# Designs tried in a protein design chat: VHH binders against Probable aspartoacylase. Part 5

Target 1, 295 residues: Probable aspartoacylase, of Acaryochloris marina (b0c2k7)
Amino acid sequence: MNTNHIRQVVIVGGTHGNERIGLYLVKKFNQDSSLLFRPNLTTNCLIGNPQACKENQRYIETDLNRCFIKADLDNHLLGRHEEKQAKVLHEQLGPKGNSENFLLDLHSTTANMGLTLILVNDHPFNLHLAAYLTHHNPQVRVYRWTQENQENAFVSSLCQLGFAIEVGPIPQGILLASLFKETETLIHQTLDYLEQVNRGASPPLPKTLTLFQHLEVVDYPKTSNGELAGMIHPQLQGRDYQPLNPGDPIFLTFEDQTLFYEGCSTVWPIFINEAAYYEKGIAMCLTHKQDISLK

## First folded at step 14 (VHH)

Design w2 (from s6 with F104M)
Fold by ESMFold2, last read:
Structure w2 (fold): chain B 295 residues (1-295), chain A 123 residues (1-123)
Amino acid sequence: as target 1 above (295 residues)
Amino acid sequence: EVQVVESGGGLVQPGGSLRLSCAASGFTFSSGRYSMGWYRQAPGNQHERVAIITSGGSTRYPDSVKGRFTISRDNAKNTGYLQMNSLKSEDTAVYYCARGYDFMPGYTEFDYWGQGTQVTVSS
C-alpha cells in the first residue's frame, strides 16, 4: 500500500453553477471552517465557477469541466470565461497531476445516481479510498472512466489524488435537504479516512472493490433531420446502475414504438436522461460492472 | 484568435468530387491530441455530423456519406480535409469544420467551429 501524506484537501463546489448542493456546502464550510477541522488534516474550499454560480447557470460560455487538458491550460489565446477560470484554478491547484493535494470536486445531477464517486485514474490511493467509502456507506457507487493515451479534462484531473462526487437525482438550480445532508456525511467520511492516513493509522480495507467501468455513450434516437425521435423508455428511466439485458426496452418513440437494446451483453446504464447532457448527445452512459483487486 | 477556417466549397455536378480544407490558427491539432470534425446544414434541416477523425487517426461516418466521404488530417500543416466523392444533390449544404476532443471512449465534443463553406451539387 502506498502511504502518502496529504498536504491539503481542496473541496470544490460550483464547478457547474446550477449544481447547488456542492456550492452551498462550500459556502457553509467557508462560513464556519471549524466544521471541517481535523488536527491531522488541512482542508480548504473553493468555488469553481463563481460567475456561473451567481447566475445559477451551468456555465457562462463553455463547460468548465472540459477545460483542463494541459495544452488548453497553457494556451492564453483561449479566452472564453471558463477557459480563463480553468487557468486560475490551475495556478491555485497545480501543477496538473501533483500528488501532494487531494481534490474533491462536488457535482449534482438530475439522473438517479445516488452518491457516485467518479474516478478518472487508477491511482491505488483513490481505489483504496473508494473501497473504504463503499464499505462504510452502502449508498455509494463507483464509476470509473479512463482512456489509453488520452488526457482527462475534468477539474479533478488537476490532482493525482481525488475524484468527483456526483449526487442525485436533483433538479438543476435547487437544493434538497436530505441529499445535502447525505453529501455532507460522505464528505466527512472522506475527510476522516484522509486524516487517518496522515496520522499513520490507515484503516483496514476490503480485498476487492466493485465498480462500474465506462464503456460508451448512447445518444437519443434522431430523425434524418437531426431532431429528437424518442425518449428514455419508462421501464429504464430512473434505473441507473441496474442491468440492461439484450432485448430490454431502452427508448420509446413519439409514435409509441419501443426501441430495444441490441447489444450482445448485459450493461449497466447510468446518467440516464441527465438534463445537462441533451446538448451533448448523451442519453445514457453504458458501463461494465466488475470487481477489482485492491492488493 | 483561436479559429478554424473552411475553404474549397463550390458548384459541382452530380457524381463529381470536391475536397474541403480546414485550417487552424491559434492552436495546433497535435498539441493537445485534438479531434476534428465536419458538419453540414442544408436549408430546413438541423446540422448533421458527417465525419470525425481522432488524434490517433480513427474515423467515423454516418451511413448517409459512408464510402463517399473521407476525412483526413495533416498535423504538419495544421489542416484537416474532407474528400467528397460521388456527390449527390442532397449533399448540397454549408459545410463547417470543428475542433474537438475525445472526452470519453468513442465520444467527442466540439468546442470551436468555423463559419462554413457552401457546397452546391446541381445539374
Scores: ipSAE 0.760, ipTM 0.897, lowest interface PAE 1.1, mean pLDDT 92
Fold by ESMFold2, fold request of step 23:
Structure w2 (fold): chain B 295 residues (1-295), chain A 123 residues (1-123)
Amino acid sequence: as target 1 above (295 residues)
Amino acid sequence: EVQVVESGGGLVQPGGSLRLSCAASGFTFSSGRYSMGWYRQAPGNQHERVAIITSGGSTRYPDSVKGRFTISRDNAKNTGYLQMNSLKSEDTAVYYCARGYDFMPGYTEFDYWGQGTQVTVSS
């Protein structure tokens, strides 16, 4: 039984200040809120990290999109810029884990991710909406970033309903009109679904959803001194969501040596060569492509 | 003030042992299911991870210290430990404790670091 009703939709842009598509969509909607109007929805927009947006930087002191663990939200001794900002957002959108609001967190990436939905839970509402969106927009892919017995720390985890949208490829700190328009279309498709739900409609859904389940991260090769020793192999660069088979090239060293994927089974890499992830030790995220039943 | 503070560093002979402690204040390791880690930095090198312990007690070590170093934690004392055995001159470094969190399976990010404690292995 699905008893969810959406009291409020919240669209967050600029959680990372140099991801400009989401920021400027929020600015556009705040300038003219009639653009988001649906008679059975209340929709509000927020800028996630205003100071980082002003500076055109991902963050000021720490990644805001890692600051939403309940224990950290409740700990007022955590006083870095983004830790304070997370508490502000928690006051506006909490309590964490509520079922009353739907939260849409807008991100962009230098990786060739297309229009990606990032699910942080398995709530049937979110899975059904993801199926609706992939059915009505063939550019949409679904990446699930969940784990057992570990609380998610993303902005989107403030609400049970909703997810992040990650669009790319786009360089940090700039806008691309085509991606801006595609992202705006996806927002409207999301609002259309939520409007139907709040009217008591049951939008037809496919029987299955194809998604990419997070498996593990892979770091860049490093020298004995810990310095970067190689790059994403040209055969792999830009091929997000495409299969990587055992024995396929994965890295090219600065000495022109090819390194090969040594795993036992085919995986689907994503976030390949994401600029923000060098500091995190992530060259790519490996996923398992799977179909799940919605019935 | 949220912090982690290392102690127990010092001088030790090759083949000897040393135990480092990491005391947390301003937060509780168990309250948010935090991870703890030990890193080291020798002159001219990047920070090197030498041990991680997750909230569930799972541990990870690089080959350079596996079998010689043991990380542990005592949530009741809000303290972690690094037992270092069979020490080598190459283990000489400043050792840092860090608070972390497993944001994805097998992936930990660290967000609060101590000031470090010097470990010197020499005859």
Scores: ipSAE 0.742, ipTM 0.893, lowest interface PAE 1.2, mean pLDDT 92
Fold by ESMFold2, look of step 22:
Structure w2 (fold): chain B 295 residues (1-295), chain A 123 residues (1-123)
Amino acid sequence: as target 1 above (295 residues)
Amino acid sequence: EVQVVESGGGLVQPGGSLRLSCAASGFTFSSGRYSMGWYRQAPGNQHERVAIITSGGSTRYPDSVKGRFTISRDNAKNTGYLQMNSLKSEDTAVYYCARGYDFMPGYTEFDYWGQGTQVTVSS
């Protein structure tokens, strides 16, 4: 018997309310569900944070995409807007960690991320699908991060199968038709793969997958008073997924001084200058580009 | 209600010591592998992080307090601590504790803050 039968696919848009591509794709699909129809697959869409979407804001009280650890989902004293919304989503999509549903969480970014898949686990199903997508869509890149002994808190962690899609660059709160269409194409490629799995097919896969493994977060430089002291260097801005070598410029101070990358090895920065990360002080994430063998 | 509450602040002479406590209620630090931190704010300044302890026990301090301040936690008592030694007048501030979580390797975000406790270092 087939142990990888997908009971349903759930597409979530508007986990962050000002990330409009995902929101409007979900609205489009809810207005005409025949667009997603496949005879061997059940697909549903939902809006992650409806109130934040109404306000065209990332969140109302706290980041919904931080609210999905099990202890918080089970804690009824956590009553902020997004904490309550996380419990609603858990009721709909849980139990957390199930392997019956596939979850696709749609996000967008001001950073030059193209079409990025964000994997938060190493489940072979997810790695195989990522390999299929990168093979059939050369714009797709795969970013993986995991942390041993620490539960993932993203919406996508509600299900073992699935991941987030992060598309950019796009300013907060708007739509861009070309990126909207590219995202829709990627959704259909994902659904095509999942339908093949459900009908018992074995899609051909490459033997390896190139991915970008998370290493660390790099903060913006700060003054002694905690204020911003510099900016992404012009030579780095917009160069997501490109190599950053030891000695390369990384920041430019307000006093026109260049700060250099002082690590010992080449890294691949991403989420460079992401607008949503300013409130967190994050300038970029560093990754290591690597090939992995598929299991 | 989920909260963290500071205590142990007060007036102390330069060179003295204080121990701050951070009591959590409405959640347990061990149940979700939460982190905790201490921050301070003097008038006219932004919040300065003075200590973080992760769920795994790793600690971080800025240079301004390194070697003088020690963060610790007692998960069984649901309480964190900040031991402050060799206090200077520059350490005068309101001290806040906070609940956090390690959302990425090496990166902690904080989502619940206390009301603060005043520490005043003067002769």
Scores: ipSAE 0.725, ipTM 0.888, lowest interface PAE 1.3, mean pLDDT 92
Fold by ESMFold2, look of step 16:
Structure w2 (fold): chain B 295 residues (1-295), chain A 123 residues (1-123)
Amino acid sequence: as target 1 above (295 residues)
Amino acid sequence: EVQVVESGGGLVQPGGSLRLSCAASGFTFSSGRYSMGWYRQAPGNQHERVAIITSGGSTRYPDSVKGRFTISRDNAKNTGYLQMNSLKSEDTAVYYCARGYDFMPGYTEFDYWGQGTQVTVSS
């Protein structure tokens, strides 16, 4: 199978129902599909979680973007709303891990993430596209993780080619026109690259890609009763992708005490104070900024 | 129906020991490389994670129970366990078993919980 020829591009919006930029971009494109026309691509748009979108909620029963483990997709006893929706998407876009399709999953965040590409594999196609996008769009950052012996559970893992786009900052449940336009531009830049590939073109790429490799998550401080005991420190809030050095402030307690980052090395926090992550115990994700060689 | 079911709770004196069990049905812990965890909730408190065991057997504990609690799993029986030693009155809570998954390095989310089993430490 030719892994560099894209049979179709699928743009998913509304995987989380209160992330409205992706949802309304999909609605816009469905209303006028000529906006996505490229003679050498077939592009389709889907709403990931229609009921959650109707309710303007992240999800109805469980996070759809955690439901794509193959064992779970094959387990029909998993019958919560999002587990059923994951099986619908799997039927449309599977088999999981196929190399024929490119999947672009649109998300937004309350954190100051700019235009972030979230890579969940190291496929050279995805890395080359990420390098193209960062070269042609200075707002783009690349966040990546992989786990040995652990399958990725995101919607984007249904296809080997593609990734999630995470844009912010934007409050949950609303639209912001400037961010909407920036996201639409990024989608077109992505489609333009993919059409060039299908046409047999080879756009020049830089030799390296700067990316932010996931290290770990950090939760908010808690009282002995398990209640929230502090907040992101003002010096850190909104400084996604900027260095956090050992000894820098990280939290401020409700008693006005500063807590300090106790790690031994500099990290680059992201998803700082993401509203959806309070329920998940994530105050921020720590990353390591690095250059990788493109192959 | 996918579920986890706790058993083994009860009344013990301070300094005593108790062993909880967590039986899974509707899925197999080994089939998707799931993790397993134990939470507890005392009245007026939020849920506290007290033990995690990954699919690879690595374990994590908060300082409040480290050295006193031991999580284990028996994949052949589709069952997990929590051995609780040197129990204190502060350990009184409803204990919940949970199915989880390591979605990012060093990070586990839980998506199915049991109904809980009461552990009461009192003389």
Scores: ipSAE 0.752, ipTM 0.891, lowest interface PAE 1.1, mean pLDDT 92

Design w2 (from s6 with F104M)
Fold by ESMFold2, fold request of step 23:
Structure w2 (fold): chain B 295 residues (1-295), chain A 123 residues (1-123)
Amino acid sequence: as target 1 above (295 residues)
Amino acid sequence: EVQVVESGGGLVQPGGSLRLSCAASGFTFSSGRYSMGWYRQAPGNQHERVAIITSGGSTRYPDSVKGRFTISRDNAKNTGYLQMNSLKSEDTAVYYCARGYDFMPGYTEFDYWGQGTQVTVSS
C-alpha cells in the first residue's frame, strides 16, 4: 500500500444519461449526504452529464466517456456538449492523474455483467481494493483495460485511484430496485475500505486476484451493404464471463445459419449484446481470465 | 473550429489511381496520439471503413481494398493521405476522412468527420 490518505471520494453517476442506477444513487446521496458519512472520509457526488440525464439519453453530441484525453481537455476549440462537460469535470476532479482523490464512476449496462469493476490502470491501490471487494462480495468481477503508450480517455482516468462500476443487466433508461440496492451495497463496501485506509488500517487481502484482461472486440456480422446480418447466438446470450471455446456458437444469422467462434483458444466474452455498443461496432468484448499476485 | 477536410477526389478510369488528402485544423494529430481513418459510402450502402492508421504508424485495411489502398500520415503537415491504386467501378463512393483514437487494444472510434470528397471510377 503506497497511499495512506484519501483527500476525498467522488462518486459520479449519469456519465451516460440513460444509465439510471448511478444517476439516482447520486440524487439520493445529494438529497441526504448523511447516508455516506464516515468520520475519516470525505465523500462527494456529481452528475457527470446533467443535460443527457435530463433527456434520458446516453449523450447529447458525443460520448462523454471518451472525452478525457489530456490534449482534448486542454483544447478549448473542442466545443461539443460533452467536450465542454469534460472540461467542467476536469476542473472539479483534476489535475488528471492525481493521487489524492478517489473516483468512482457509476455505469449500467444491458449486458449480463453483474457487478463489474472496470480498471483502467494497474495501480496497486486499485488492485488491492478490487481484491478486497471480490473477497467480500462474490457477485463482483474485475475487468481490466490497459494499453501501453496510449492514454485512457474515460472519466475514471481523471484520478489515479478509482475505477468504473458497471452493473447489469438492466434496460436503458429504467431502474431495477434489486440492482440499485446491490450497487448501493458495493458503494458502501468501497467507502468502508477507503475509510480504513484513512485510519491507517491494512485490511486483510487475499494473495491473488482473478481478473479478466481485455483482448479485443468482435463486431456483429454484416451484409455487403453494411446492414446487420446476424445476432448473438441464443446459447451465448447472457453468458458474460463464461468460457467460449473454439467451435462454440457465437452468432445466428437471419437465415438461421449458426456462425462459430473461430479463435484458437478459450476466451471469456463480456458486454455481450450491449445496446449502447451497436453504434460502436461491438457485439462483445473478449477477455482472458487470469490470476495476478498481490504479494 | 476543429475539423478535417478532404481533397483530391475526382473522375478516374478503372485501373487508375487517385491520392486523397485529409487536412486537420483546430487540433494536431500528434498532440493526443490520435488515429486517422478513411471511410466511404456508396449509394444504398452504410459507411465502410477502408483504412486506419494509428499514432504509432500501424495500418489496418479490410479485404475489399487490401493491397490496393495505402493510408499514410504526415504529422508535421497535420495531414493524412489515402493512395488508391488499381481502382474498380465498385470503389465509386464519397470518401470521408476522420479523426480517431484507440480507446481499447485493437479498437478505434472516430469522433470528427469531414464533408467527404467524391471518387468516381468509370470509363
Scores: ipSAE 0.763, ipTM 0.900, lowest interface PAE 1.1, mean pLDDT 92
Fold by ESMFold2, last read:
Structure w2 (fold): chain B 295 residues (1-295), chain A 123 residues (1-123)
Amino acid sequence: as target 1 above (295 residues)
Amino acid sequence: EVQVVESGGGLVQPGGSLRLSCAASGFTFSSGRYSMGWYRQAPGNQHERVAIITSGGSTRYPDSVKGRFTISRDNAKNTGYLQMNSLKSEDTAVYYCARGYDFMPGYTEFDYWGQGTQVTVSS
């Protein structure tokens, strides 16, 4: 048994149907699979939520990227569209948590996130690949979204190896050629690394990885009856991954009053003003920037 | 059929108490480390979360009800509860139970909602 051998790479696009870059990359690769050819690697592509993609909508009934808890996958009474689709994907890519496959789940965002890797576990393989990618691609940032004793529910959690790629900024439902090409380049850099691993090579890696660890979410200010009372402050908008210090502006009310960050330490906000997150009560995610040692 | 069903609403005087129940069917709260929450909606308002209890028993409350409301769960009965004390006229609303899950550290989303039960606090 070779714990580092990748049986196949699966690239998923269209987990959210209005995130078109990933969808159209998968369509491109399905039209011409030779584009992904590496002699020591098998790569396949899937459309995560075909009906939502057809409708150019994030989802039909519920967020597919919340449907992969094992108890839900095993519960056939959960019959909403995305709950059924999650079971289809589980059959194709499971058992959940396997180490044989590598999974890339392609997403895009209206927030100024550049090329973000979203890690949902601390597997050394994923950390080493993340370090390789940040070293070879200066646009890449690493966001770690882990918690103890709580099973991850994202598509990417179906496999122990791999992660989500979140690219932006881009409006929902459209394509942007430069971001499309940057994402395609990142996919090829990922495949090049995985090919080297399958050949038994040890790609040179930096000794540390800078990552952004999830801390908490912050909602927009609200009136007493729950209506929006303010917006992301202009000085913060578009400054994802930049430091936010105690006392810095964070929101601007409709009455032109500045609200300030009241935390006691510097944080690094991301997903600032993400359009899909208004319904979730998320104005931004706060992170802690840290360096970790690779060894 | 996966559902949660509320009961125990009614009319109560200011300063009084009520206990709401939330019975789940088609799933068990303990099977997937689900959270449970209570939300309320008064006319003209958005839904307001008034209590969350995680699978591990941790609870969270907004300032508007902290110290007055207590959420609990009984996994053996597959039922959650909201004990509401020191009720005020501002607490008048339809109260909804919901199944949830902590998808990120410190962040819970809810995916199945009950039909609601009316709570009216008036003299």
Scores: ipSAE 0.751, ipTM 0.895, lowest interface PAE 1.1, mean pLDDT 92
Fold by OpenDDE, look of step 22:
Structure w2 (fold): chain B 295 residues (1-295), chain A 123 residues (1-123)
Amino acid sequence: as target 1 above (295 residues)
Amino acid sequence: EVQVVESGGGLVQPGGSLRLSCAASGFTFSSGRYSMGWYRQAPGNQHERVAIITSGGSTRYPDSVKGRFTISRDNAKNTGYLQMNSLKSEDTAVYYCARGYDFMPGYTEFDYWGQGTQVTVSS
């Protein structure tokens, strides 16, 4: 893959139908394509799950952002709405493992994530771009969801180049002008970077990139019957990307008992109390803050 | 059509053993990042995960069944199993098999479920 020339960018909004910022950004750009114009770059915008977007639901039958495993994409026996839609998107964005598109997948979260870039691989191009974006906007954080020999099921995994943009906090189904504009700005900064690359320029980058590496997920406390037994502790609520130390409170039971983090080292929780993740059994994700050399 | 079908449920006395089977069709467990899980639901209770086997063969159990239940998979037969020993009355439930994906170590999501098989532990 030629990383010195990016031919096409694909922006996907509405992968989840009730995350409206990405959807309406895509609508805006489709109404006026000149807004994304770059002389040496083509940009297309797509709605990931049109039906879910119309219904203002996260999904119709299953999470679209879990339907991009290669084995499933190649399996014509899968017939659920999002499985079929994933194949449609695969045709447009893929093929998985050999796509030359640069993909931006736009998301939002109820958690206090701020502006987050989600990487699903270790491609140096993406790391350099992430460093570029974090340099221009210090509030931008990088979350890496990748391990060796682990296939990703996200739509963003269709392309080697690109990442997801995750912004919050925002309730499901609504718009916030501030996050809308901040997301739009990130998109333009990304396109500017790509344009510079295509022109043969080398944008200045920091020597190191700070990112948050995924470690594990943590579920809510549960009863023996499988019901919720507690909530995010008030001291932890909204403290995404803040250090969590051994012995710090993490949950509060309905009986007002405090549960504490029992890990052996400091971690940085994210997606704290994300509404969509209750059905997934995820109260938060734990990450390790690290600096990586871009050399 | 993709589906998993449970079998092997029935009535057993406390202290007895039972082996459940999960036959997969429309996909193969050995493909991709597929995992398998067993869940159970007793009347009035939520679904409880009782076992997971990852695509790499790692297994996880809750304390409620640890040491008594064993999950396994036969890739040649495209079938999963749950060996249940030292059964107790509280193990009475409908048991479900599910296909899953392993995204990260220690984290699995499930997308296809079987119809369930009744397990009753009673004297």
Scores: ipSAE 0.730, ipTM 0.886, lowest interface PAE 0.8, mean pLDDT 94
Fold by OpenDDE, fold request of step 23:
Structure w2 (fold): chain B 295 residues (1-295), chain A 123 residues (1-123)
Amino acid sequence: as target 1 above (295 residues)
Amino acid sequence: EVQVVESGGGLVQPGGSLRLSCAASGFTFSSGRYSMGWYRQAPGNQHERVAIITSGGSTRYPDSVKGRFTISRDNAKNTGYLQMNSLKSEDTAVYYCARGYDFMPGYTEFDYWGQGTQVTVSS
């Protein structure tokens, strides 16, 4: 893989069909490809889950963004809609583990995530780019979803280079001009960086990158029969990327009982009260804020 | 077709034991590093995860069954098991096995479920 020259950028919107920002950005760019033009870079845009997008649903049969495990991609017996679609995308964007594409996967969330880059690996190119973007846009946060000994299943994992852009808060199925523009800006900033690299330039980077490393997923409290037993505490609601300390309120039961964070150290919750995660009973993710030195 | 099929359910007296089997086809647990879970659903209740075995062989149980249930997997047979001992009336439910994947430590998602097998604990 030549990190000194990025041949092709692929922008995927509509991985989730009810996340409309990415979808309509892709539509916009497909209508006028000149908008993404760079002299030394080819950029293509595609819709990740066209059927889900048509239906304005997150997915048809299963979450597309879980269908990119190599073993599954190679298994033709998997016949669900998104499993088949994942194979299509794999053929276009892959092969997984050996793709030369730079991949941007566009998402949105109901959580107050702001502008988030989601990294699924520690590739130095991606880290440097993330640092570049955070430097040029202080609003941008970096969430690292990495597992040392487990393969990632996201579409973004098809390519070593690239990341997902997660923007919020925005209700499912709608558009928000501000987030639309902010996402568009991030895309352009990314392309600008890549163009500079392709021209042989070395964009100045900060010495350190602040990122939020995934720690754990926190489920909603459940009753003995498995039903939801509480809500995000009002004091925590919307406080994505803000420190949560031991003893801080985390949940409020339907009986008005406060449940507290029982961890032993400060964490930074994200995806708080994400609507899409209710089907899985997930209330939030916890992260650790850290600065990493860039080489 | 990818599927998992449960078997081994039945009627048992309190204090008795059952061993459920989960036969996988269309995929192999070991090759894909998949996890496996057992769930149960009693009438009027939601699905309850009663056991997980990760691709690495780590197991987890809720307090409701800890010490009584044991999940295991035979990779050669591509089959999972749930040994249930000291069964109680409250263990009566339809039991499901499911293919899972450990996306993060302590976080497993399940995507393929069996049809379930009925377990009834009654005197």
Scores: ipSAE 0.876, ipTM 0.933, lowest interface PAE 0.6, mean pLDDT 95

